# VH-VL binders against Protein cereblon (ohgt), part 16

Target 1, 230 residues: Protein cereblon (ohgt), of Drosophila ananassae (Fruit fly) (b3m1f2r157to386)
Amino acid sequence: LSRVPGVDYLEHILFPGEVLPFMIDGSLFDDEMPGLDGLIFGVGFPLMQPPEDNPHKLYGVTCQVYEKGESGRQLVFYKSRALQRIVINCDDIQGPPQYIARNPTSKCFSKVKILPEYFLPEPLKCVDMGSMSRFRDIPSMRDKYRRYQLSSTPWPADACQEYAYEEIVERARKKLEIHKIDTMPRCPIQLSFWLVRNLHLTEKMMRLTFLTDSVNTRLQLIGSTLKEES
Short names: E, the ipSAE of ESMFold2; O, the ipSAE of OpenDDE; V2, 0.75 times the mean of E and O plus 0.25 times the DockQ between their complexes.

## First folded at step 4 (VH-VL)

Design b25 (from tA5 with light chain A49D S52N Q54E S55T; framework fv_temelimab)
Fold by ESMFold2-Fast, scan of step 4:
Structure b25 (fold): chain C 230 residues (1-230), chain A 124 residues (1-124), chain B 106 residues (1-106)
Amino acid sequence: as target 1 above (230 residues)
Amino acid sequence: QVQLVQSGAEVKKPGSSVKVSCKASGYTFTDYYMHWVRQAPGQGLEWIGAINPSGGSTAYNQKFKGRATITADKSTSTAYMELSSLRSEDTAVYYCARVETLPLYGSGSYFDYWGQGTLVTVSS
Amino acid sequence: QIQLTQSPSSLSASVGDRVTITCSASQSISYMYWYQQKPGKAPKAWIYDASNLETGVPSRFSGSGSGTDYTLTISSLQPEDFATYYCQQYNSYPLTFGGGTKVEIK
């Protein structure tokens, strides 16, 4: 478990890579604080955690402040970027969380667990039984063919197509404008979150893509959504 | 080609101040924080503070609060670190180092490029 | 503040030896960063995000770990590896470094 400054509620789901702007009343700045520039803080999403599930557990992201500016009203504005998915235990918060509005006010630390992003370097391939049929009739290869058959997990054809990385990128191009496509990341981990940020997903799909630790699963979920609409 | 070029060595008397510069080239100056780290002879690395050249926002190690001032000039892509009320314990090599302000998702922040260092000697 | 403890403080090893350096954090961190510093030179980024090698770092180097415990390993020590290695965290301010491990070749 890591500790991050504060936990503020956000009424919508924020994915890694998204910008979160906010303002703080300059009169609240403590001389004790080293400043907020570069600060990593926690943001929780009540929409991810139904009260019936566990009121003390909350999903969210860490955000890092990267820009600061001043306004004429003693207000200081900040820009932050979401970095990592986290789980927050609300019992570890010094005070109750507050919704992020114009003036975030959290001054306490919360224990958080950083959620991993698992990526299988090579996507699972559809099994082509025809390519292995040659071994069936060769006595020295018969055991290899039998083991291949027994260990194989058959996949539906549409599932294999939906998982294909290149197909997902092509389907996204049909929905997104050219200037957005130019900013598309090449890293699958970043791509999975970039796609969520730039596509209009349902609340249910946003929850599912946020909650999975598997980048491959997240891409499959996005691909399924793109295939259903195309 | 990324380069961070620092000003030359300084010899200062106790109680004076020193201002070290770090000129950046080969990248967009406002896309990276500039940090300052020092190293006393034969000792380890100690973080002093940082500046965001885009907004001018700063952060300091509490140990240097009130003595260190970090500034940046966007027009010349140069960062500065001024340390006042110098003591013999401030004798060290001072480094500037950059950190990406918007790291790629799943990647953390770290000092990817360092300046060559500036030796500041404080002696009577 | 997050305290980083490196072990050992120094070591002497022969060319071809496997060398392991450890870094322990006082609290859980997302990633550890490693820097190589040769005498009279600035530190160089060496390993980032716990296990990724910087451009130009030989493949005999590797990094591993998560949570509070991280390691840097050299699979077959070479003469050019004589240096001090520092771990570093960027989870919270103030930023902190380990005390360094000086690698000396016999």
Scores: ipSAE 0.000, ipTM 0.414, lowest interface PAE 17.2, mean pLDDT 74

Design b6 (from tA5 with heavy chain A59T; framework fv_temelimab)
Fold by ESMFold2-Fast, scan of step 4:
Structure b6 (fold): chain C 230 residues (1-230), chain A 124 residues (1-124), chain B 106 residues (1-106)
Amino acid sequence: as target 1 above (230 residues)
Amino acid sequence: QVQLVQSGAEVKKPGSSVKVSCKASGYTFTDYYMHWVRQAPGQGLEWIGAINPSGGSTTYNQKFKGRATITADKSTSTAYMELSSLRSEDTAVYYCARVETLPLYGSGSYFDYWGQGTLVTVSS
Amino acid sequence: QIQLTQSPSSLSASVGDRVTITCSASQSISYMYWYQQKPGKAPKAWIYAASSLQSGVPSRFSGSGSGTDYTLTISSLQPEDFATYYCQQYNSYPLTFGGGTKVEIK
C-alpha cells in the first residue's frame, strides 16, 4: 500500500510527553528545507482503527522539536516531544497556515483536529453529602446518615474515582524504578500519559487509553492493568 | 505498487563510461533518496553514492569520487549513475535503491526497495 | 569508516533448525539493517532498525542487538530461507555492508 506523502507513520502508538528522536542526513540536506527550531509536526498511526469509520483520517500526535543532538559528521540528530493527541485529515495535504506540517522538513500540510483532555477532579459526593451533614451530629440520626451515605451512593463515581486515583499512584510506585517515580508529574492529565509511557501495557490497553478523551477513564483503564500480575 | 526499473545490461571497453538509469514509479519520487550500490561477481555489496532528487544534493563514497556522477530527473522520476574511466574491476551488477528522506528513529534509514540490477561488464 | 564483520561467512543447517547470524560493528551504531539476497536476485529489505520485520517477512525471523553487536535469528529454518544475508549500517558515510552469510539447507 502507498504511503501518504509527508505523514510520518509509526507502527506503535506515541503518547503525549514521549520523546521522538529522528535523524537528518546532512550530506543530502536541501537548502529549501525549513528551519527546525521549535517546529511542530504531525505523526500518524496507520495501525489504529480510523476515526468513526473514516478511512481518510488517522489518529496521531503533534510533536515539537526541542533539541539538536550531537551526531556523526553526516547525521544530525534531533529530539522532538509529543504534545497533543490529534486526528489527521489525509485528503487535504496542501493547505494554508492553519494546517500543521506532517513532518519536520516537509512543505506539505494536513489539517488536524486537536483532541481534548477532560478531567473531573471535583468529587460530586462532597456536594450531595454536605446537604446531609446536619444529621451526623444527631445521635438518633447517625445510623440513618451512615446508611444514607452507603445506600444513596453505593457505587459513587466520585468515591471510586478518588480511591482509584490514589490506588493507581501507589500501585505504580510499587512497579516502577525509584528514579522513574521522581519524574512522575503532579497534573492528572500529564500523569495519565506518563503512566502509559512508563508501564508495560498490552497493545489493546494502549489503544483504549489513547482513544479516550477522559483522563478519568484513561486512569481507570491503567488501574485495571496494574491489578494484574506482570 | 512501488517499482524501480533499471536499464539493460551493458558491455563496455576499458577507459569508456557507462550510464545506468533507474525509473521509479508508485511513490512520490522526491520523498526518497536514491542510492547506488554495486556487487562484483561472487562479492559483497559496495555503496557508491546517493542523490536527493528534491534539491539535487549528492554524496559519494570516496573510492568513487571523481569517477561517479549521480543525477536525477524529476519530470521522468528517473535517477542516473554514470561511471567513467572503466576498468575490469568495475565489472559488477549495479543496483539503485531508495531511502526515505525523513525516517524517524523507529524505522531508521535503510534500502526498503531495490531495482532489479544492471550487469555492466568491462572487457576488451 | 564503520567496518561490519559478519559471522559465520557460510553455514548449512537442516529444516527446522535454529539459525543465528551475527554482525559486529567497529564502533557503536544506533540501528542495524538486514537484507536477504537469493541467487540471481536483488537484495530485499528484511529487518530494519535492528528488530523490525519488513512487510511480508515470516515471523520465524527476528533481529536483536544494540551498540556494536547485532543478531539475525531464524527460529525454524525453511527451504525458502536459502539465501545470503547482509547487515548494513546508516550511521555514517560511507555506508557499509557486512561480508554476507550464506545459509544453505543440508
Scores: ipSAE 0.216, ipTM 0.584, lowest interface PAE 3.2, mean pLDDT 77

Design c1 (framework fv_sotevtamab)
Fold by ESMFold2-Fast, scan of step 4:
Structure c1 (fold): chain C 230 residues (1-230), chain A 124 residues (1-124), chain B 112 residues (1-112)
Amino acid sequence: as target 1 above (230 residues)
Amino acid sequence: QVQLVQSGAEVKKPGATVKISCKVSGYTFTDYYMHWVQQAPGKGLEWMGRINPSGGSTKYDPKFQGRVTITADTSTDTAYMELSSLRSEDTAVYYCARVETLPLYGSGSYFDYWGQGTLVTVSS
Amino acid sequence: DIVMTQSPDSLAVSLGERATINCKSSQSVLYSSNNKNYLAWYQQKPGQPPKLLIYWASTRESGVPDRFSGSGSGTDFTLTISSLQAEDVAVYYCQQYYSYPTFGQGTKLEQL
């Protein structure tokens, strides 16, 4: 569990990669606020189910402040970006944060557990039929039918999943604006979150895609949504 | 029409195992957790455990841990509760009851629909 | 475990009169993040399964008559039947779902 300075609550789910802008009224602080630029803080979602064994646990994300601005009305404007999915343990809240004690956004800090992202590498690609000509030169192969048996052996389900990923990407390209497609990440982990952020998913589907630790499962859930809409 | 229909009454000898079924209809089986509750004659309600039919994940009360096994068959929309090493104090009515998995509120284990109950009698 | 204690164990009320049942939890069942009390009330008649009356401490289940109401927050909760009818004779249970479910011992409501 990692301690995070301050916890905010959002009425909607925030996925890794998403921008969370916020403003703080500078007049609320008597002292200098050190370290907000680059600050990592936790954001929780009361819209998500807490675990049955500890209903005080809250799902959320870590956010890091990357930009600061000011307005003429003593408002300090910040941009933050969600980084990682977390579980926040509300029972383990550790006193008020002294340097942001007057911040209406958060009056406490708590322990968090960073949730893992599991991804299986790209499955084995189907063997090119052109490679079968090489087996003709191998003396241990009895006949042409043995070579055909090897090439016609039912491919593992993982091969179908590889084609599903390509279809998911193609279906997404047809559904999204060109300017959005240009920002599509190559990393499967980031792609799974990017797709959730840029597709109009149902609330139930957003919750299911957030809760899974499996990137492969998240992509499959998204793919099912694209097939349903298509 | 939501219905939870349980298997019929059972009479077992001490040391035996009993397996009770709960067949559901009128809703999507995988959208609701299924819980099991014990009620001894003339006594109150005691939670035993639950299953998420969508993934098969289970949680059990420590009192029953090691003796109770809850399973679900999505092809037949049926949940099962198996209780082993039966003793006379296991004589009770056993209920299945469903819980909506609400993303906002957690498991929210209040039970909107119950099975009719299955009486298990453990005697010589 | 959260221990649920009901009072009284039994009561007798005349038709048309108000019945009040109390339930106390050993710790708060109020979740501050969503401001919800994880408490439900059930009615059980002889030979029947329990029937949900109220959830989230004060929300009446669909089909439950308006004479049933729930109130309270944190550790102290009340079920009220504003005007008792003959069909309301039953055992009533409170249940918390803040942690693994636990039930009160039950309150037997009889007609005077």
Scores: ipSAE 0.000, ipTM 0.427, lowest interface PAE 15.3, mean pLDDT 75

Design c2 (framework fv_roconkibart)
Fold by ESMFold2-Fast, scan of step 4:
Structure c2 (fold): chain C 230 residues (1-230), chain A 124 residues (1-124), chain B 112 residues (1-112)
Amino acid sequence: as target 1 above (230 residues)
Amino acid sequence: QVQLVQSGAEVKKPGASVKVSCKASGYTFTDYYMNWMRQAPGQGLEWMGWINPSGGSTTYADKFQGRVTFTLDTSISTAYMELSRLRSDDTAVYYCARVETLPLYGSGSYFDYWGQGTLVTVSS
Amino acid sequence: DVVMTQSPLSLPVTLGQPASISCRSSQSLVHSSGNTYLHWYLQKPGQSPQLLIYKVSNRDSGVPDRFSGSGSGTDFTLKISRVEAEDVGVYYCMQYTHYPYTFGQGTKLEIK
């Protein structure tokens, strides 16, 4: 054959939560699948193109297969969902660099490192005195509450700072369709990936948001894009 | 213009710790990894590791693992290298240098700008 | 670790004459991507190293045409077609293909 069947999966970065259908040579997987879903496999999609960034590392995602079908003699169709960001040491890859290939055709596996997601909520700058009033009236807490009140610097009623996170989310809501907002996740980690999937970001911003381990930084990068447009 | 400005020379006693800073300007701090190298008097260059300013992830060369810590302060575009339990053979000039994280606009494999170097002398 | 070996270690050269520096690696520097991450740096007296050549043969911006790099696999060469006074310093080859990244021991170019 003159062409490799399938779709080019290297034209965009795949983020956690994204659904990816694909077809591969059936020999890449065990002949017996553990079911239609729940199978997690280490398929590193090369998200750094060209592959000159950190030449000993490749970045990608792990995917969970939730549906399998047969397409011809040796081709198997899969439906999968991206779960976690990973990095692969190129020294651990055996054989040709299949993860860099536009349409992988050869079996290739490697050990992977799952990349962490860090989220640090900023402390509240505005004090809710109504909540603290309950402690004022509790005998065991009254002295602590009174000490706090006596040592506190008087603040204006409006001297509150919103978390940067809240500001970014508000800007994003103004950009998105109502039906999309309805599917917005509550978890900040999932939200950061959801925003990237549902906003039209430049390739540069997609790479920066993928490579950071900090959810706060990812949200700030997204926020800077929204600020640029409005 | 792009500049990497390092902190001044330090003299330390064996067993002490030293913290060297590298302040970046003239570019987007988070678009480049910050690498650290050292050069002992009359010797060649030695790679110590890198930190990614976009998220704070680090990689340390095995020789320095457990003694070196890379940190950053993104608000002032500054990277730090702290080396603990200093020995006389840690006497060297320490350099920071950047590597592009977005290879479409360059290469992610070479040091295009270096700091001026920080001499750390360890003696009793 | 990949060992980078330069020769000669000391290179006295007459102004206007050509100079050549060899760099050999203990392992192939061809990355799985097909790229070869072998770079050359110059450290002038009292200064920080500066990039001259990246990925075997590409001159960095502002580097004169008299500098050229060549080689493949494990054997690499840096050539200066006509040495000028400002070329004095220590030249280092460096590999970024295999972790940990390593430098050659350096070649000191001096005018005689």
Scores: ipSAE 0.000, ipTM 0.421, lowest interface PAE 16.1, mean pLDDT 72

Design c3 (framework fv_gevokizumab; at its last look DockQ between E and O 0.04; V2 from the best seeds 0.00; counts 0 for: pae E 16.4 > 2, placed apart)
Fold by OpenDDE, look of step 6:
Structure c3 (fold): chain C 230 residues (1-230), chain A 125 residues (1-125), chain B 107 residues (1-107)
Amino acid sequence: as target 1 above (230 residues)
Amino acid sequence: QVQLQESGPGLVKPSQTLSLTCSFSGFSLSTSGVGVGWIRQPSGKGLEWLAHIYWDDDKSYNPSLKSRLTISKDTSKNQVSLKITSVTAADTAVYFCARVETLPLYGSGSYFDYWGQGTLVTVSS
Amino acid sequence: DIQMTQSTSSLSASVGDRVTITCRASQSISSYLSWYQQKPGKAVKLLIYAASSLQSGVPSRFSGSGSGTDYTLTISSLQQEDFATYFCQQYNSYPLTFGQGTKLEIK
């Protein structure tokens, strides 16, 4: 997991698809290093209380850098997009705990579990406390890494078609008309995350939604909220 | 100060197993992200990567030599060992060990920031 | 495997010269390239990583550039201690591979 100075997103629950600007002090990200475009790193939510059945877990998301910027103070920052929900067993964390506690200069690594968006009998596990770059082209890890990449790509239409979301979309559209927002993701997976932020759901609902590993269930949860308000 | 030093037999007979040891200081292989690799260089030729091992005991081998290579570590002694079986004259080279440092950055961790001075190994009957 | 080619095996130059050494990959390596300096009897020294990042302690007269398949190591003003062999190395994919080296000799 990465915690970058200047931007305190760890205080909030981030969802896949969200765009995040991160301030960089040169500790985690080196602007002179290759691979900034497409750089993948992890962001944790240390303040997010894990479910009762998941003690000693740290939740977060993987993020991918897509743009470099500079602040008015000549501080380098990166725009990133959240990709996947992850969970870390705290017992698997290697390195100084200060890494998570806003010490990006420290090296910290851990195994992470990519949370599924629908039922996956074998969830993908990788070491990604900031990056999985180490495994990118390791022969023994190549397949796993590729699977991770594939999982970070838009899911196939057939997976999305498993869910009836038309009604929810319509309700969401009506809700968002008030805010003059008329663009929504078509993919139910993306939609399920997009709606959380754009509908201004409660913190409780956000947590619940984040911890839900089924896109269908997430949409149902969100849908229920829309019904209550209508 | 990071230092690495190779040790080996100097001379090995064909078909025997070559054992090399890398002793290092200034860093620990218990530190996350850290690794140690082996590179060799035949006389007058370029560098060839052989293998490396990370703090978490993850290993990577050159596919062309994988069947003959075994890399291991002793973290408590700050040592990394490499064994090469069934050596031939083609394995005559200077063998280097080098530190691999994995940064918390995508794409990092596969270059060598500190090297030993190397040890010459000659395969001869 | 990715082949790294340093087309110039040997280069002669004088102190104070601007020197450029090139390295070409058989396929794109996305700036996952390092440059090393080798001198007889001494440990190989990392000069540049990530194609253009200067390793700590390396003089600023060294610089790296390039993208895709083509990369360059530049010494802005050659010093006496810079006469050595220089190698490029890709770490875009396994197996890790090195160029054949460029020996920089005194003219």
Scores: ipSAE 0.000, ipTM 0.527, lowest interface PAE 13.0, mean pLDDT 78
Fold by ESMFold2-Fast, scan of step 4:
Structure c3 (fold): chain C 230 residues (1-230), chain A 125 residues (1-125), chain B 107 residues (1-107)
Amino acid sequence: as target 1 above (230 residues)
Amino acid sequence: QVQLQESGPGLVKPSQTLSLTCSFSGFSLSTSGVGVGWIRQPSGKGLEWLAHIYWDDDKSYNPSLKSRLTISKDTSKNQVSLKITSVTAADTAVYFCARVETLPLYGSGSYFDYWGQGTLVTVSS
Amino acid sequence: DIQMTQSTSSLSASVGDRVTITCRASQSISSYLSWYQQKPGKAVKLLIYAASSLQSGVPSRFSGSGSGTDYTLTISSLQQEDFATYFCQQYNSYPLTFGQGTKLEIK
């Protein structure tokens, strides 16, 4: 199994949105060292349980280089950002063992499968108006709550998803510093990964949240860790 | 290499709208976690943060100026624009654009890792 | 708003000196502080982020320290190219705020 040289974070789970800094020594390549800005490569997590208990597969993320710095001709520093969850087939790793995924040296790459992020409309579970009434105390949600409360039809799935989302946001707001709250993303997919990055989760919960393809399920798993009352 | 370059009108009359454009290279606003912000500096004075925008179109504005500010991006052109309405002599400053960076360890925080050279805007008749 | 105070507006030093620049926040900023260097006619450069993390490409003679409300930028052996204005910035809360700047001048 190949890895990016000089990277210390391959033993930990990286979520989309996290920065992965690393260093490459040009002397490790006989040919011209890859120096292409925007390089996409794979990062595997060897300590994570393989998919379907298959020892030839590895969970990971794709990372894209967004910054390059040099300390002399042969020593290059990079900053990369995790983009998408993937599965790496270890039987498909080709070329020299410097990278787990594609590199610009043409014969060193690994085939990866991108894992989807589902944002599914779920059947309505917004029938308990008592639990929803706590949104009356939040000014930004109070007007929407009142509008739907006066409707002669059941709340649409989109409204229920929005209120569940805002509930999780308010729970997180009570546990996070204000400067972190100000950087909270609006997109539910990015929010689900942002919350994992900024909350103190157990290793078990980090694995569960990484492995789910459902954004709604990931947010609910995170929400369970934000529950203040037992 | 990351590079940012501001462009603006140089001279704007009081009460008009000031439009600034930041053109950048070496990174993309399609990349998760990156953003571009605007900071200004009046002659002989300190730095003042104005606004920033992230890859997911999330926007933040300085509350003291929020009613006059609009920030937008064009990801396909690698550009971020800032508009300031109803300008006065107090808006005379050098305007900088800069890349907004998150903390590597935690994925949070807002600091500016690469800056443009700045463009001087004078508000005068 | 969090007020950032750099108590010294200008500081005189000679090449080879150890120079210390201080920055104080009006409330705790939990090490969410960056240091910038500004030279006339050049782009502003990030030197330090997260109070003590050196930006890529910045010489090792620069270092940052501090916690809570009190922070320090240190240049261990001043070089000719280091004569500039230095700003601190907090990013613990919005609006983002900068110190007034400390101009480092040749003795």
Scores: ipSAE 0.000, ipTM 0.424, lowest interface PAE 18.5, mean pLDDT 73
Fold by ESMFold2, look of step 6:
Formats: sequence, structure tokens, C-alpha cells
Structure c3 (fold): chain C 230 residues (1-230), chain A 125 residues (1-125), chain B 107 residues (1-107)
Amino acid sequence: as target 1 above (230 residues)
Amino acid sequence: QVQLQESGPGLVKPSQTLSLTCSFSGFSLSTSGVGVGWIRQPSGKGLEWLAHIYWDDDKSYNPSLKSRLTISKDTSKNQVSLKITSVTAADTAVYFCARVETLPLYGSGSYFDYWGQGTLVTVSS
Amino acid sequence: DIQMTQSTSSLSASVGDRVTITCRASQSISSYLSWYQQKPGKAVKLLIYAASSLQSGVPSRFSGSGSGTDYTLTISSLQQEDFATYFCQQYNSYPLTFGQGTKLEIK
């Protein structure tokens, strides 16, 4: 788990790759932290409805500062970019979190867990590893987890064909303005997040796509919204 | 020290275009993450937000007046201008310019931390 | 559009009094609320942002509180210079809207 020096609230979901500009009280800076250039901090989404079995989890993203703007007397302007999805146990938060749009004036720290991004480039071998996935991180169980994964049979091609990466990309191209297509990422992970923001998905679908660790599943959720017009 | 000052015609006839200029100092719109906006107050009434413009030329207008409003900036002169077309007696008010504090990417917050003194504009024949 | 209502249009008080001014939104504004002070012949002054955050240079006798739809500005010990008109403003969503004001007058 990582510890971030700032945890702030944001009223809506921010996806990896998006830019987050903000202002912060310059009085938060001292000898140890003279500015925020290159700093990685956390942003949580308190209004995103949590899953029923995780009532005290705060989902969010890490952001890294990459640009400093003109400083006022009290407020310093920064631009940051969202990097990774995270989850925070609310009991680990130290200090009073504030909404980033309200120009935070105090420090708030927490331990965070970085959420994984799984992508299987060969979708014909899709296996539900639900209750067994917990064993992949345990050294004593790793061999058993691998054996189950290797022994699984491929799913039927017609089911996996709807998960085809290229078909989802082509459906998305039909709905987007030409200048946005020029900025479409080639990386499947980045593409899945980019599509969520550029295809005007419902709030429920944005939540589902944010919470999914499987890039393949995220793309299939996005693809399901593209079928409704034809 | 942040300062804003409005200038305008004082008197304008109905159907004409009202042009207002906000001159400011102590900050710049070229590199700042803030904006400048216009608020008006008709005599004996409350405040009404009109429009504001950000350093990156992104603009927001009150939808009830949008067809008559044009906001623009001149970053090199530290000025923001507002034009209101086809004015009527209902446009008689004190007009304020103010600095907008916001994170424009998400549009979730726009409040006004520094205001000018206001300039009275009367629409009368 | 979010309507902001200040139910008291005028309030009389004496120096030293504790004064509260209420502002109600027609729907939840998630603490995206500012308070302003307006005096004749002077620029409007920001007092409170984010419902409860005190603007730099504003005396500590001013405080803000509230959540959801109901917000309050409090002056803990009224001073002579505090007689003015006070406005709330929401910035949760466009269009930005203000309350109609509460005038604080000498009793």
C-alpha cells in the first residue's frame, strides 16, 4: 500500500488520463514541501455509491502534478493528471478531507491501495476465476491458482467475439467527432478510460466501468452501450 | 494586491448596445487558473450573475440572457469586456466585475473573491 | 435553476449581539456556498467560501455552517462595521445564483 500526502474530495468520477486543475493554499508549503511539482496525491469520490459489501471504502485516483501556473498571494495554481485508480479505507484517513474545488487549506493523509488493471490480449480464453482469484497473491497457493487457470477450457468463439477489441473500437469510431478520433489512445487500458469520458455514458455505467479491474470487462461494458442504436 | 475597476457609459438609450470594461491588476489571465466575471444589481434588488471568462478563453453565460451577452478578454491589457445588446429599462443596474475562483475542468465551483466598486448604468430615453 | 432563499430580509441588532443569517437552497448544493458582505460605497467583500471556510483577512467573529440545503452565517459579537447587507451564493451548478440579501441594521 502507498501513503499519499494529500487526499481531497471530488464531486464526480475522474478517470486515469484526465487532467485535474486545482488551486491550493500556499501556507501548506514548508521546507520539507516547498511546492507540489511532481507530487502524487489522492482524490476520492465520496458521492460514488459504494458496493453493498464495502460501505466504508472511498474510491478515487492518484494524480500527479505536472504544471504550475501563476501564483497569487495565497493560492497556487497547479495542473495534475490522473494516473491510477485507488481505494482508501476511510478509517485510515488522517486529517479533514476537503473538496478540491473549494481550494483546500489543510493537509490530509492516508494509506491507499492501488487497484490493478488486467488486460488479456487473447479474449478467446476467458475464465471466471471469481472465488479463486484471492489465491494469486498468496505464495503458498500460487501453484494451485496457476494449475486451475491452465486447465480451464476456452469459452465459445461466438461469446468471445462480442468482446473483440477491434469491433468495440470501430463501433466507437462511428459515434465520435473526427478530431476526437485523432486523440484516441492505442493502449487498451488508456482506451477503456478514454472511451468512458468521450461516449457520454450514464452515471451508473461510469461507476461500473470505474470499479472493474478487468480492462476486457470494461471494454465489453462500453461495447454494450454501443449496441442500443442499431 | 488584487484590484478590479469597472468603466461604462453611465447612460444608454433603449435598443442600443451597452459596453462595459473591467480593468484589473494584481493578477493575470495569461497563466492564472482564475477568471473574471460580471454581476449586476438592479436598484433595490438582489444580485444577478451575467457571465464570466477564464484564462483559457472558456466562457459561461447566464442562460436567461445568453442571446444578448458577449464577453471577451484582452490579456495583454488586463481587461475583460461585456456587451449587452438591445437594452431595455430592465437592464438599469449597478454592474460589478469580480475575479472568479474556480477549477474550470469540472465547473463545480465558481465564487467571487475580489469585486470592483460597481458602475451604475441607466437605460433611459 | 437553484433558488437561494434568505427568509429574513431585514434584521435589527445591537453592537455585541450574536447574529445568525440563514440561507436555504431549493436543492442540495453540497456546501458549494459563499457569503458576501455589501456596504454602500464599498466593494462587495467575500466572507465565507465552501460554506464554512473563512476568507483571508476576514475577522474570526464571522463563521459559516450548514450542509445540504440549509446554511447559516454567524457573527459572534457584532461590531459597528458589521452593519451591512449579507448575500449567500451557490456555485454547485450553473446558473450561479444569489440569495436576495439580509440587511443588518442598527437597533
Scores: ipSAE 0.000, ipTM 0.418, lowest interface PAE 16.4, mean pLDDT 75
ESMFold2 (binder alone), look of step 6: mean pLDDT 90; pTM 0.935

